# VHH binders against p49116: the designs that were tried, part 211

Target 1, 238 residues: p49116
Amino acid sequence: EGPLLSDTHVTFKLTMPSPMPEYLNVHYICESASRLLFLSMHWARSIPAFQALGQDCNTSLVRACWNELFTLGLAQCAQVMSLSTILAAIVNHLQNSIQEDKLSGDRIKQVMEHIWKLQEFCNSMAKLDIDGYEYAYLKAIVLFSPDHPGLTSTSQIEKFQEKAQMELQDYVQKTYSEDTYRLARILVRLPALRLMSSNITEELFFTGLIGNVSIDSIIPYILKMETAEYNGQITGAS
Below, E stands for the ipSAE of ESMFold2; O stands for the ipSAE of OpenDDE; V2 stands for 0.75 times the mean of E and O plus 0.25 times the DockQ between their complexes.

## First folded at step 13 (VHH)

Design g13 (framework vhh_brivekimig_d4)
Fold by ESMFold2-Fast, scan of step 13:
Structure g13 (fold): chain B 238 residues (1-238), chain A 121 residues (1-121)
Amino acid sequence: as target 1 above (238 residues)
Amino acid sequence: EVQLVESGGGVVQPGGSLRLSCAASGFTFSRNDMSWVRQAPGKGPEWVSSITGSGGSTLYADSVKGRFTISRDNSKNTLYLQMNSLRPEDTALYYCVKGGYLPWRKTFDISSQGTLVTVSS
């Protein structure tokens, strides 16, 4: 009936941990990534169409796509996060682990390939100069993916995905009217998100979570948490 | 204004069980996520478990997962922690705190006296 997303869903402002340490460590990286994950999940839970699917479907969708949402968030917030610096610190740690024989060479190769894919993705998004409206709709397209195994209500999910696609098309055609192929260039970037392993993302960014909790456990918690304290932390209000 | 009173601690042997309670007042209990935090002798506070305001979702530290169960009764403004298969390393003062799990939370507002749990042979 109404638009899928409102102007409030375009606003996506990450507040980084302060102060930044002199040397990057696992705790700073984990806190930064966790803030982005929480922001991404609160963004998703604020969408009326998402709420309409019900709690069980919401949990299943986010469990299936959190890595895609997180990666889009990394690309969107790459500058505020100093993502290149974080990735360089992770690479340095991995190279030290090779020299100390702490990790398998095959595992390190998989992780390095993941980092290179992530860097290439973020670079491609930066080169395209993706704006806030485009990021919001790309996140909506990956959130409302009907093709993940085990999902119910796939017809309604597909309808919301198609609505996201149509609203993105309308926005791009109106805002970038002189760039005939912009939408195609943007959409062709999305398949790369599914080639990135959620297990490797979790290992790189979420090692050191307080209590060593898993992303699979934290997702249903974030989706059902009371928002008052979280909103205070994100907005800086008391 | 916010008041939290923990109870149920005691001395148990390894493998034993205890049920902790926290009586809450001075705020709308059902609209606030709640957590259990513990502090072992000579160590800083360690987060143990959280539960959403509705009770619809829970989260546990890996060290207690499968052994501890957090629950709440919003009609009684009471938070619970059922502790099974207790280990010597579970020995600590246990506190309930207003607020849920936030990975960037560096400190917990521990304003209560807590309840002592001692696991010894």
Scores: ipSAE 0.788, ipTM 0.909, lowest interface PAE 0.9, mean pLDDT 90

Design g14 (framework vhh_brivekimig_d4)
Fold by ESMFold2-Fast, scan of step 13:
Structure g14 (fold): chain B 238 residues (1-238), chain A 121 residues (1-121)
Amino acid sequence: as target 1 above (238 residues)
Amino acid sequence: EVQLVESGGGVVQPGGSLRLSCAASGFTFSRYEMSWVRQAPGKGPEWVSSITGSGGSTLYADSVKGRFTISRDNSKNTLYLQMNSLRPEDTALYYCVKGGYLPWRKTFDISSQGTLVTVSS
């Protein structure tokens, strides 16, 4: 019955691989993206409402929305990741692939359109100056989406989503009281997340995964990791 | 002090099967993810499979998916790898490692002797 999110759920700190190479490669991009993915799943696991859905339901939920969570994470951590530099490196690689005729022109166009949509989304979030509390609630709204095919307990998921929406509204009204339309400007950005293909995200950021494992396989693995070891992997230091 | 002892390796023909075991001691086995890693002659270590502490979820390298099955018995502090439909390219020294799948892991804490698997006609 308490609030959906606590102050601990607002904290979202990405630890980047170091050192950053002079020229970005698939390995560095994949490691950076993987750290963000792990952080995003750790964040979701920490929400009591998420755990209350039960293992089968919460796993299905994250499998359905991981690309939306990941994209919000990219926007939130864009500066820490130097995301613009990563995207520029990906674009350069695609331009070289065109010259070498390694990819079809139609596929390259799809990938470039995805990158442009991603850049536009991140730019819009930056322009709105979305804060940490707003990101936490937007991630919660996306996480507790009842409308994905194949989900069970959709009424409970919908109630958690509505709770996230209400708590976001309360926060924005109190913190940005002079900007009456801020909430509307923020929420209208969310539908764009559904237009970005999870398959293309996987191709752009996760091609260098050790063992060529799929994101679909990684999700249930991460969600069932032991908490003590999982926290050690995310914090790195202690 | 973490101690891991692999066994079950041998010589087998292509298409054959082997079951590897790893006896673990020196830590609370059930609280840790475990992995199998292999090293082919003249090559670096290659991650093969991981299992969560409870055994509730597993991951496999694409090269072994559908052929290998990782499992554990927490009451016996033992990790297993059932290898079916073995191929010559599966020939390697197989190691048990404390720790799970990490996409950014560049090195594996291999301190044991491993168990040799040779697939030959």
Scores: ipSAE 0.674, ipTM 0.868, lowest interface PAE 1.4, mean pLDDT 89

Design g15 (framework vhh_brivekimig_d4)
Fold by ESMFold2-Fast, scan of step 13:
Parts: structure tokens; C-alpha cells; sequence
Structure g15 (fold): chain B 238 residues (1-238), chain A 121 residues (1-121)
């Protein structure tokens, strides 16, 4: 029996589109977010344990947790994406919309609350200085969550989640041996991911989707793409 | 050399049906997501639908969902688009394209002649 994740699963390199424009636009934000979502799903589909659960289970798991995987990816890639700049611009736009009465105050409050929760999460992860191995195992813990409503094969999913937790513990104890409470500080950040609405994430980051396709429709499509084709699209070309 | 040849277009009345075909050669057809893209008169190219290499998953633009069905026969290296309940706004030159839907894709590698679909009374 080998480890749940190999060194190839620790590598998580986001290829950004053209340089950020002088003013932020929906297309740049959507392209950046979509590249991260595609990279996150490609990462998940490459895990042998994930493949072993079968196609229907794979689709159900990712549909249930894509927002958590995406948010972890935002935190990990925050600097590459200039995420703080994007979120600040969105907050400014929302405050202007309140003054102009273009949107419901209750809706703007919900969206702004979501953005602040996202900022808080990303700031906490940055302060903890989470490394690539830790991010990979946190994503695995989130991916192999047996407690989402409607899932089948929950016993195998739980087994893989426990394996992810144990391998994370082994890594942290060996790498950060002098920080006895590091693992606990990392793990208590995970519940915050479930407080963030997938609908609001989709509204903020995926409004520019061509053809008005939903994330739920994209998930099985991404997961069933040929590996070589998908790799070519994710890695890009010079 | 990658070659794609579309056929099956024609003139139909609103509410009619057409089945488009695309004969593919020069690459391992079953390993690639394939797409249908259309270009209406005076408009840019619009993505219509995609199907993964195995045929295991499909994706449709909202404008055609429920009316169009994409399919493939990997033994014949052929891609299909079944178009039902056709509307005047479906009038376009239809192209098959090697490769799938990407949210950031601005251009399509259209190297074929396409097949013309005209929906009019």
C-alpha cells in the first residue's frame, strides 16, 4: 500500500492569463478563477484513491466540495492571482451599488459578508505559512469528506480521509517538529470553508462563463476529459 | 494532418430538425473532446456543445440545451449534432472543432469549410 498522495500531487502551479488589466473586468476574473477550478479538478482526478471510488462517486464528491477545494486554491494562489486586489475592487463596487440602490441591500450584505469571510480565511492561511504539502493534504481531507448529504460509498471515502489526516500528521511532525500545536491550528481552519456559499462564489468568480453553463454541469465534463488533452490545456504553451 | 469534414446542413422551416455529421482523420479521435461551434451571419463564433473522448460526458450552451444532442461514434471517427426544434436564430455555418469547451477560450481552431444551416419560412 503506498501513500495517498505522491510528490506529483503536491505540485500545484496556476498558469495565469495575460497580465492583470489596469481596471479589473469580469472576463479576467472569470478566466483566472476557471483556470484555478480546472487545475483543482485535474489535481483531484489524478489521485489513484479518487479514481478507485469510480465515476459516479467522483462526480458526487467534487460537486459537494468544489467550493472548498476552490477556496483552498484561492488561499494557496492568492499572490499569483493578486486576490486581495480583486476582492478590494469587488467590495468597492458593492459599496457603490448600495449608495446607488442598484441591488437589494440584503443581497449586497450577503455577498460582502462572503467576501470578508474569504479574506479572513486567506489571511489566516497566510499567517500560518501553509506549505505545498500541507495544502495538498488539506485538499485531500476536504475531497474525501464522507459527510455530504446524498453520497454513497461513504466507508471508503472515510478511509481515504483518515489516511490523508494521518499522512498530514506525519509530515507536520517531521517537518515542524518544534511546533507541537501546528497541526491543530491548521485543522481548525477547515470548518470555515463550509460557511461559504457555493452560489455566492459562483456569482463572484464565474459570471463570465461562456454559454452560461453552471459549475455543476462543468464538473462531470472536466472529470471525464482525456488526461493528455486536459494536461495540455492546464499547462498552456509558450 | 488533422482533417475535419462537416455535412448534413440544409434549409428547414422553424420547428424542423437536422442531423449534422463531422468526419475526422489524422489524429486519435477517441482521445479528444470534440465540439460544435457556429457562426451566425454578422456574428462571431459561438460555442454550441462539447463531448468528451469516450462520449461519457456532454456540455451544452444554454441557448441549445434540451433541443440539441451531441454524440459520437469512435469506431467511425464521426461526430454528430442532432438539432431539434430549430429556430431562426440557429441559422449559422456549423463547424466541428478538435478540443473542448474552456471558459477562457476566445478563439477556435476552425480549419474546415463547415456546413450551412438555414432556418426560415
Amino acid sequence: as target 1 above (238 residues)
Amino acid sequence: EVQLVESGGGVVQPGGSLRLSCAASGFTFSRYTMSWVRQAPGKGPEWVSSITGSGGSTLYADSVKGRFTISRDNSKNTLYLQMNSLRPEDTALYYCVKGGYLPWRKTFDISSQGTLVTVSS
Scores: ipSAE 0.625, ipTM 0.843, lowest interface PAE 1.5, mean pLDDT 88

Design g16 (framework vhh_brivekimig_d4)
Fold by ESMFold2-Fast, scan of step 13:
Structure g16 (fold): chain B 238 residues (1-238), chain A 121 residues (1-121)
Amino acid sequence: as target 1 above (238 residues)
Amino acid sequence: EVQLVESGGGVVQPGGSLRLSCAASGFTFSRYSMSWVRQAPGKGPEWVSSITGSGGSTLYADSVKGRFTISRDNSKNTLYLQMNSLRPEDTALYYCVKGGYLPWRKTFDISSQGTLVTVSS
């Protein structure tokens, strides 16, 4: 049986909207986030094991884990995105909403807690200096999660997840041979992704979507889109 | 050379229905997602709905969800938009566009005359 991921699955290059505005706005943030989400789904679509599960299972998996994939993508692309600047702009917008009584105090607290968790996650990944191979396998572990409610073919999904874990272990032990505890430090970061609310992520990063569509509706549309029609921004980034 | 010809527009009262058609030529229709875009008087273009090349998946703007149905007949190179429960705010020129939904799409290649839909009572 061949490897779960090939070298082509390690390449993960986000193309940011151009030009960057002098002052960040909802549309720029939404476009940046959407490009990352599309890149993440394009990445998942390219995995032979993922294709082998069939379209219904594929849609269910991505609907269940898109927030985890997106958050890993934010951490991986934090510098390219200037994520700290984007989060600062979001916080500034929230402060303005408080002044205008547009949001409840309880909602603002939930959103600020989410931003804090996101910053802590990204900081922990940066501190570990996670490389492209490690990110690819962490995304695969998250993608092939057999424990989401409503999934069929859970045994096959679990097998792919275990394969991802083993290939990550082999890579880390070979590449970082003198750092005995590196794999454990990496894996212990993953549970934090499940504590991140997909609803709050959608509110923070995807409020400006054209047509005010939901992520839940976009996922099956993107996954069933013909690959040949993808524009140069998606194919050039992969 | 891509050519798109819209038809089916007209004047209807609120609550009425219309079925728009778009005849496509100059490209392999079944390989491309298609979209409906509208432009109301004095406003910029607004994306309405998209359908994948095979017709296997559709996407709708929140403003038309549950009222409009996009479909296609690849054997006839024709795109359709069934519009039900029409509202005055649906009044616009409707355009057929090659290509699907992309969240970062700022402009649509509108190369046709469109078809006028007027909802008035």
Scores: ipSAE 0.677, ipTM 0.852, lowest interface PAE 1.2, mean pLDDT 88

Design g17 (framework vhh_brivekimig_d4; at its last look DockQ between E and O 0.61; V2 from the best seeds 0.00; counts 0 for: pae E 4.1 > 2)
Fold by OpenDDE, look of step 14:
Structure g17 (fold): chain B 238 residues (1-238), chain A 121 residues (1-121)
Amino acid sequence: as target 1 above (238 residues)
Amino acid sequence: EVQLVESGGGVVQPGGSLRLSCAASGFTLSRYDMSWVRQAPGKGPEWVSSITGSGGSTLYADSVKGRFTISRDNSKNTLYLQMNSLRPEDTALYYCVKGGYLPWRKTFDISSQGTLVTVSS
């Protein structure tokens, strides 16, 4: 049977667009976010258990949890991304929209609260000093969540989630033996992910997608795209 | 030695239809995601549509969604673009491109002559 994750699944290296502009425009933000999204999806694709679920189930699963995976990715790559700077830029762009009276007061509040939740979540993860293995397992737990509506093969998904949880537990016990409650502290962060709106995340990070495609539409494409295409572009980061 | 040859362009009335073809040689089409890109006079290249190597997934620009259909026949090493409900704004030189949709792609690898589509009354 073997483990759910291997060491190859622990590696999660995001390559940022270069050069970084002096002013973080919508294009830069969107490219950065898109790279993270693609990285997250390709990470999921690389898991044998994920492949075993079949394409239809895979698509449904990722559609259900992409925001959570993306958010975990933001937390994990916060330093490399200069996430605080990106979020500040987003807020600045939002302020311009506010000044132009394009948003209702309620919507402004919702968006600002969402940004706050994102920042707070990432800060909390940084405070916990979550390592690469823990992130990998957390992403797996989020990915293999059987409690999303409309999923098929829920029993199998549940088994994979259990396996992810078990492997995380074993890892934490082995690596952080002196911290008895570390596992619990880590897992209690997961509910925060489900309080975040995928729609707002999409609006904040992905408004500059080429062709104005939706995340919902791009997910099945990412999951089926040729790996060589993605790898070629990432290694030759432009 | 990679070669892409577009065909099927022409002049059509608004609301009309065209089917573009792209014959690929020098590589196995099934191993690569493919795209259609167009360039209107005085404008830069615009991504139109992409299809995965297996043909199992397609993606469309919002401007053509619901009207255009990208497909492929890997046994013939040929890419297709069915264009329905054509509009004057669809007038452009259409290129077949080796490579799929990537949001961070700054340029398209256009190495072919393209096929001209003109939509006018």
Scores: ipSAE 0.881, ipTM 0.942, lowest interface PAE 0.5, mean pLDDT 93
Fold by ESMFold2-Fast, scan of step 13:
Structure g17 (fold): chain B 238 residues (1-238), chain A 121 residues (1-121)
Amino acid sequence: as target 1 above (238 residues)
Amino acid sequence: EVQLVESGGGVVQPGGSLRLSCAASGFTLSRYDMSWVRQAPGKGPEWVSSITGSGGSTLYADSVKGRFTISRDNSKNTLYLQMNSLRPEDTALYYCVKGGYLPWRKTFDISSQGTLVTVSS
């Protein structure tokens, strides 16, 4: 049996939409987020262990954890995305909505709390200087979560999660041998991902989707896509 | 040379049904995700539905979800759109397009004549 992830699974390169507008709008934000979502889904579907679980289980896993994968992707690609600029634009839009009395104060509070949690998570990952191998294994740990309702093959999923945890430990202990507590500091960041609402993420980043499709409907579509041209756009390959 | 030929359009009353066909030639349909796109009079192209190459997954614009069904017969190199509960707002030229749903796709490579669907009383 080989490792859970290969070097190809460590490579995670986001291609941003061009040109960037002078003022950020919902369409630019949605396109940027969509490119990251598609990259994340194609990353997941390329893992042999994920393929081995079968298509029904694969779809259920990704529907359950897409928000965690997406948030890890935001943290990993924060520099490429200029995520701080995107979040500032979203905050500015929300503040204008308060002044124009277009949204309830309770809803705005919920959304602002979500943005603060997201900023805190991304800042913590940046402070820890999480590398590409660590991100790949953290994504694998959240992908192979056996505890989501309605899952089949939970023992096999648990085995793959354990394998991801083991390989992350081996990597960290070898690469960061002088930092005894690094693995613990990394792993304690993961529970925060479960507290972030997928509905609020969808509202913030995916409002401008063509045809007004839902994330729940787009996920099984992405997992079965045939188009090679798309991979070139997402990965930045010529 | 890629060729797509749409057919099956016509005039129907609100609540009626039509089945559109798209005959593909010059490429192997099963290797490509496919889409239906429509253009109403005086408006730009609107994405309607997509289907993966194998037919294993479909996606629909919210405006047509529950009323339209996209399907394919790869052995006949043909794409279909079953349209039920038609509304006046569905009046448009309908085109099949090589390629699936991409949220960042701003233009559609429409190179065929399309088939006209008119929903009126």
Scores: ipSAE 0.807, ipTM 0.918, lowest interface PAE 0.8, mean pLDDT 89
Fold by ESMFold2, look of step 14:
Structure g17 (fold): chain B 238 residues (1-238), chain A 121 residues (1-121)
Amino acid sequence: as target 1 above (238 residues)
Amino acid sequence: EVQLVESGGGVVQPGGSLRLSCAASGFTLSRYDMSWVRQAPGKGPEWVSSITGSGGSTLYADSVKGRFTISRDNSKNTLYLQMNSLRPEDTALYYCVKGGYLPWRKTFDISSQGTLVTVSS
């Protein structure tokens, strides 16, 4: 028993690489994205309910949902990251690739559609003025999703998701008592996360540096890294 | 004083195998993630593989996956890299480094001399 999340799970502070380059490059974008990924994994690892599921279940769960967690992180940190500037830089690089005959038109169309969907999702979350508590519960709902293929312990995962939903409901009704429909408005944003492609997220934010390695193949390593290593990954300190 | 000493390099024919060792002293290996990094002649450093402190999880660069195996023996304070099916492009100076590096990392805290691997006919 007890609450699913404590107030310490609400803190989600992203620190950007310094100094910010005069012109954004792939290394700055990738470092920024890496910090967000590790911040998201650190958050997930710190939840007692997550640890209670066991190491193999944890790995399976995060491999299934990392892109949704990452996308929520992008929305939450969009201002700090200057996400619109990063996406504009990526669009400019895509235009150069067309001029230099480096990418197919179909691939560029797919990537541009994904960028549009990502911008619209982040804009919708900003318009709702989603706060840190709401983001924490939304991330928990996404993390404890029982409907991904190949999961075990789905009964326990579903119980944790229901608990996250209840705690979000209680928080919203208590904190935003004058906005009767706020919970419903928030929850209808979640289906858009399933439309985000892991493959394209990797290309947008980890391109040129991953090669053929997917983030979901790296998840087992990330989750098992020594806690001391996380500080360096999140802040960029050596 | 923290020291890392690589050994096991040499000249080998394409398709051959080598086993690299990294002896650690001045710190307890099991407390840290460890990595192998290589630097081919005239090129910048390239991450090869990482292993968690416990040895419970490993990562490999795409160029070596399926051919190389990272391991550690914490009782001997030693890190290993088993390299099979070696190719000419694997020719490089190989370093072990303290820390859990990732596929996109381009800077490394190299503090050792490394061991040279040459793959040639």
Scores: ipSAE 0.254, ipTM 0.667, lowest interface PAE 4.1, mean pLDDT 86
ESMFold2 (binder alone), look of step 14: mean pLDDT 81; pTM 0.814

Design g18 (framework vhh_brivekimig_d4)
Fold by ESMFold2-Fast, scan of step 13:
Order: sequence, then structure tokens, then C-alpha cells
Structure g18 (fold): chain B 238 residues (1-238), chain A 121 residues (1-121)
Amino acid sequence: as target 1 above (238 residues)
Amino acid sequence: EVQLVESGGGVVQPGGSLRLSCAASGFTVSRYDMSWVRQAPGKGPEWVSSITGSGGSTLYADSVKGRFTISRDNSKNTLYLQMNSLRPEDTALYYCVKGGYLPWRKTFDISSQGTLVTVSS
């Protein structure tokens, strides 16, 4: 049996809308996030183990874990996206809304806590200097999560998750042989992904989707979309 | 030469139904995601719905979700839009276009004449 991921699955290149506007707008943020979401889902689609689970299982898995995959993608692409600038602008807007009493204090608190968790996660990943191979395997570990409610084929999903964990361990031990605790430091970051609300992520990053479609509806569409259309629009030379 | 020909439009009262058809020629429809786009009088084009090449998945604008159904018959190279519970705001020229949903798509390649749907009392 070959490896779970090939070198092609390590390549994860986000093409951003350019240039970034002087003042951030919802359309720029939404297009940037949508490109990352599409890239993440086409990454998942390309994995033979994922394909082997079948379309219904694939849809259920991605619907359950898209926020975790997206957040890992945000961390991996934070520099390309200028994510810190985007989040700082959102924080400033929310603080001004508190002072002007334009929004509920409870809602503002929830959104601010979400942004703080996201910033902390991205900062921890940057501090650990997570490389492309490590990101690929972390994404595979969250993708092949057997513990989401309503999943079928949970034994096979668990086997793929274990394979991802084993291959990550082998990679880290070989590449970072002097750092005995690196794998443990990386893996303890993953539970934080499940504390982040997918509803708040959708509100922050996907407001203004054409047709006001929901992420839940777009997932099965992306997973069954013709690959040639994706490649012509997203992975084309920038 | 790629050609798309829409039909099935007409005048209906609010709450009525219409079924639009799009006949494709010059290419194999099954190899392309397809979409319906509409343009209301005096407004720009609005994406309505998309369907994957195989017909395995569909996507709808929130404004039409639950009321419209997109489908295709690849053996006939034909795309359909079943429109139920029509509202005055659904009044528009309806176009089929080659290509699916992309969140960053700002323009639609509308080369056909479209079919007019008018919802009025």
C-alpha cells in the first residue's frame, strides 16, 4: 500500500485577488476566503483514500470538518492573505461598534473571542514554523476524523486518520530528528480547531458570496464540480 | 460553434409555474457545469442556479432556493429550470451559460437571446 499523501498533496498555493485595496471590503475578503475554501476542497478531492470512501461519505466528512480545514489553510496561507491585517481591521470595527452601541455586546463578545482564538492558533503555528508536509498531514488528520456524528464508514476513516498520523510521525522524526517533542507540540494544537464556531467563520469570511449561498450548500457542489473548470480558474498562472 | 438556445418563458400570475429549457449545440454538455443567469429590466445579470456536468450536484441562489429546480438531460444536450411559486421579482430575461458556480465570477458569457419570464397579475 502506498503513502496516504504524495508530494503533489504537499503543494498548496493560494492565488489571491490583487491588489489588496487600501481599505478592506467584504468582497475582497470573501473572494480570498472562497479561493482558499475551493483550494482546500480540491486538495481533499485529489486524495485517493478520500475518493475511495465514496461521494456520500466525502460530503459528510467535509461538511463536518470544513471549518478545521479552512482554519488550517488560513494559518498556512496567513502571509499570502495578509491575514493579520484583515483580522486587525475587523477587530477595530467591532471595538468602534461597542463604543457606538450599534451591535449587541454579547454578539460582539462572541465574534471577538472567535477572532482571538483564530489569531492565537495562527500565531502558535507560525511560532512552531510548521512546514508544508506537516500542514498536509494535519489537514489529512482533521479530514479523516471518524468521530463526527452521522458518519458512515467510520472504521475506514479511522484507518486513514491513523495512516496520516503515522506518516506525520515518520516525517517529523526524520526531518526534525533533534527535536524530540516537536510532534507532541504540533498535535496538541489540533483540539483548538474544534472550539472555533463554523457559523462565526462563515459570517466573518463568507458574507457576500454570489447568490448568498451557504457553505453547507456549496460543499457538495464543489466536491462534484468538474475538475477542468477548477484548474482553469483557480490553479491558472497568476 | 457553441450555441445555446433558451425557451419556455412566458407571462404568469404570482404563484404560477414555468419550465425553461436550454438546447445546446456544438459541444458535449455532459463535460461542463452549466448555470442559469437572469437579468431583470434595467439591472445587471444575476446568477440563479448551477448544476455539475454529471448532474450529481446543484446549487441555488438564496432568492430562488426551494422554489426553483435545475436539471439536465445529457443525452439530449438540454438544461432545464423548473420555476415554482413565481414572484414579481422573478421577472427577467433568463439565460443558460456554459460554466458552473464560482464565488469570484464577476461576469457571465451571455451570447444567446434568452427567454423572457414575466410575473404579473
Scores: ipSAE 0.754, ipTM 0.894, lowest interface PAE 0.9, mean pLDDT 88

Design g19 (framework vhh_brivekimig_d4)
Fold by ESMFold2-Fast, scan of step 13:
Structure g19 (fold): chain B 238 residues (1-238), chain A 121 residues (1-121)
Amino acid sequence: as target 1 above (238 residues)
Amino acid sequence: EVQLVESGGGVVQPGGSLRLSCAASGFTFSRYDMSWVRQAPGKGPEWVSSVTGSGGSTLYADSVKGRFTISRDNSKNTLYLQMNSLRPEDTALYYCVKGGYLPWRKTFDISSQGTLVTVSS
């Protein structure tokens, strides 16, 4: 077999709603996040190794790791999304909810801690200046995680994860040959993704979904969507 | 030229059932996701349900989940909506739309007359 990922899998271009509204609202945040989620799912479904696992395994993998893929996508697209502005708007809304006594103090603390962890993760990735190739392989490593409960074909998933790790190592050693510890600094960031609550992510970014559709329901739908009518809508490609 | 023709609407009592049909022509039906959209009197269009081109996956608005079932027969170029446990708030004109669910979709290309569903209470 050839490489796990091709140059087409390194390209990750988010198309944002235009124009940006004068005041950020839940609909703009939800539309922006949904575009990133759809782009991330389309990215995953385009990988030949992923397709080879079969539909049932594909659905189970993505349901287990969508929050990790989404968070990596937030970090990668932070500038395009003006993520700092979005997070500031969310914080402002939460502070108003505290003043109006609409949420419990414990819940607000959980949400604020989640936002802090997300900001810290994105800042660490920006400080490391993670490139598009590195992001593609980090996403592949989290996608091909064999350790989620209920998975079948775990040996094949593990082989694809190891292939992703090996190809990332080869890339980093060749491209950043003078930075001996770069790969270690990158990989040590990944465990933090597992500490991010998918329920809190869904509450922060996806409350404006049309018809109140859940992420769990959207995932198998996105994976089976016809591609012809979505040319340029999801992939961000020209 | 894309043509969509809805049928199967009618008057039914609360708790009743109806099966809507949409006959499609003018495009390769199996290569497009399809949706049902409804418009209640005095309100804007509301997305109800979508099905992928192959029929392999479906999606439902929370208001109809567990009561409605979307399906398609690609050999007949026909889209269906099985509506069970109907409620007065389901009263609307129902439209068949070319295209699937997208969270950022602001408008639906409604070119047909629709089929009227009235749930009398």
Scores: ipSAE 0.786, ipTM 0.908, lowest interface PAE 0.9, mean pLDDT 89

Design g2 (framework vhh_brivekimig_d4)
Fold by ESMFold2-Fast, scan of step 13:
Structure g2 (fold): chain B 238 residues (1-238), chain A 121 residues (1-121)
Amino acid sequence: as target 1 above (238 residues)
Amino acid sequence: EVQLVESGGGVVQPGGSLRLSCAASGFTFTRYDMSWVRQAPGKGPEWVSSITGSGGSTLYADSVKGRFTISRDNSKNTLYLQMNSLRPEDTALYYCVKGGYLPWRKTFDISSQGTLVTVSS
């Protein structure tokens, strides 16, 4: 009974660090990415269906899909983040690292290929003009993925994913009634998210995390953190 | 008015252990994540560890992971830090702060006196 997502789950407002430095650095990039990650995790934990799965399942799901959620968030917030400027700064840093022999050429190639895939994904989403409702349901589809190894209660997860897919279909058919193939064009973009390395995402965006904590370690913490003192900084899923 | 009082510091030899306590008042302790931060002489504050309001999850700086254990007793409004296998580089004033781990945290709201931990020789 009731929809999987409410209108409150469609609102996704990222608050960027201020002021923006004259030259981008690892701290600004890391803070910006971390704010998006926190917003994405708080968005997920606000979903009643997600809460119903229980703590252990919630942690396992988010550990498996955080990179997909983060990448969807990058695409959705690309304009607010000036993502093209951030990626250009990362590329410049990598090119300087090649010149100074600080990284292997093979590793740099892997990272550059990852940046290319990320840019291609974000450009495809922008070209499709994905709206806030579509992003909310795409995030729900990747969150409620029953096919990750080691998951329990996969039948319940699958039912929530199917509900997300059905509600997305209903929305697209009603809102974009003249575009019969829009849903198919959107859904074929999703497999690309799983081809992107979470390790490379972590190295690109989360270098400089205070205390050198890993994303894997911070996920169960974010999912259980008290939200009252953070609402003004992460805006929540409001 | 938020009040935090640290205690339990002292002088210990390398490899030793200490248990720090933080008595909290002036706010609903169970509704706030809490952190330990430290400041070595001549250095800026360094985040050490955080615990969620319920105590259900903890997070540690890589430099202390496996050696320190953060815990809380919500019935006593008290935060703890068990420090094992202490090293000279752990020498610092230790502060408890209201609030959890934030990757973008530039400053810590340190208004208490802290407790001094000295690991010598």
Scores: ipSAE 0.760, ipTM 0.899, lowest interface PAE 1.0, mean pLDDT 89

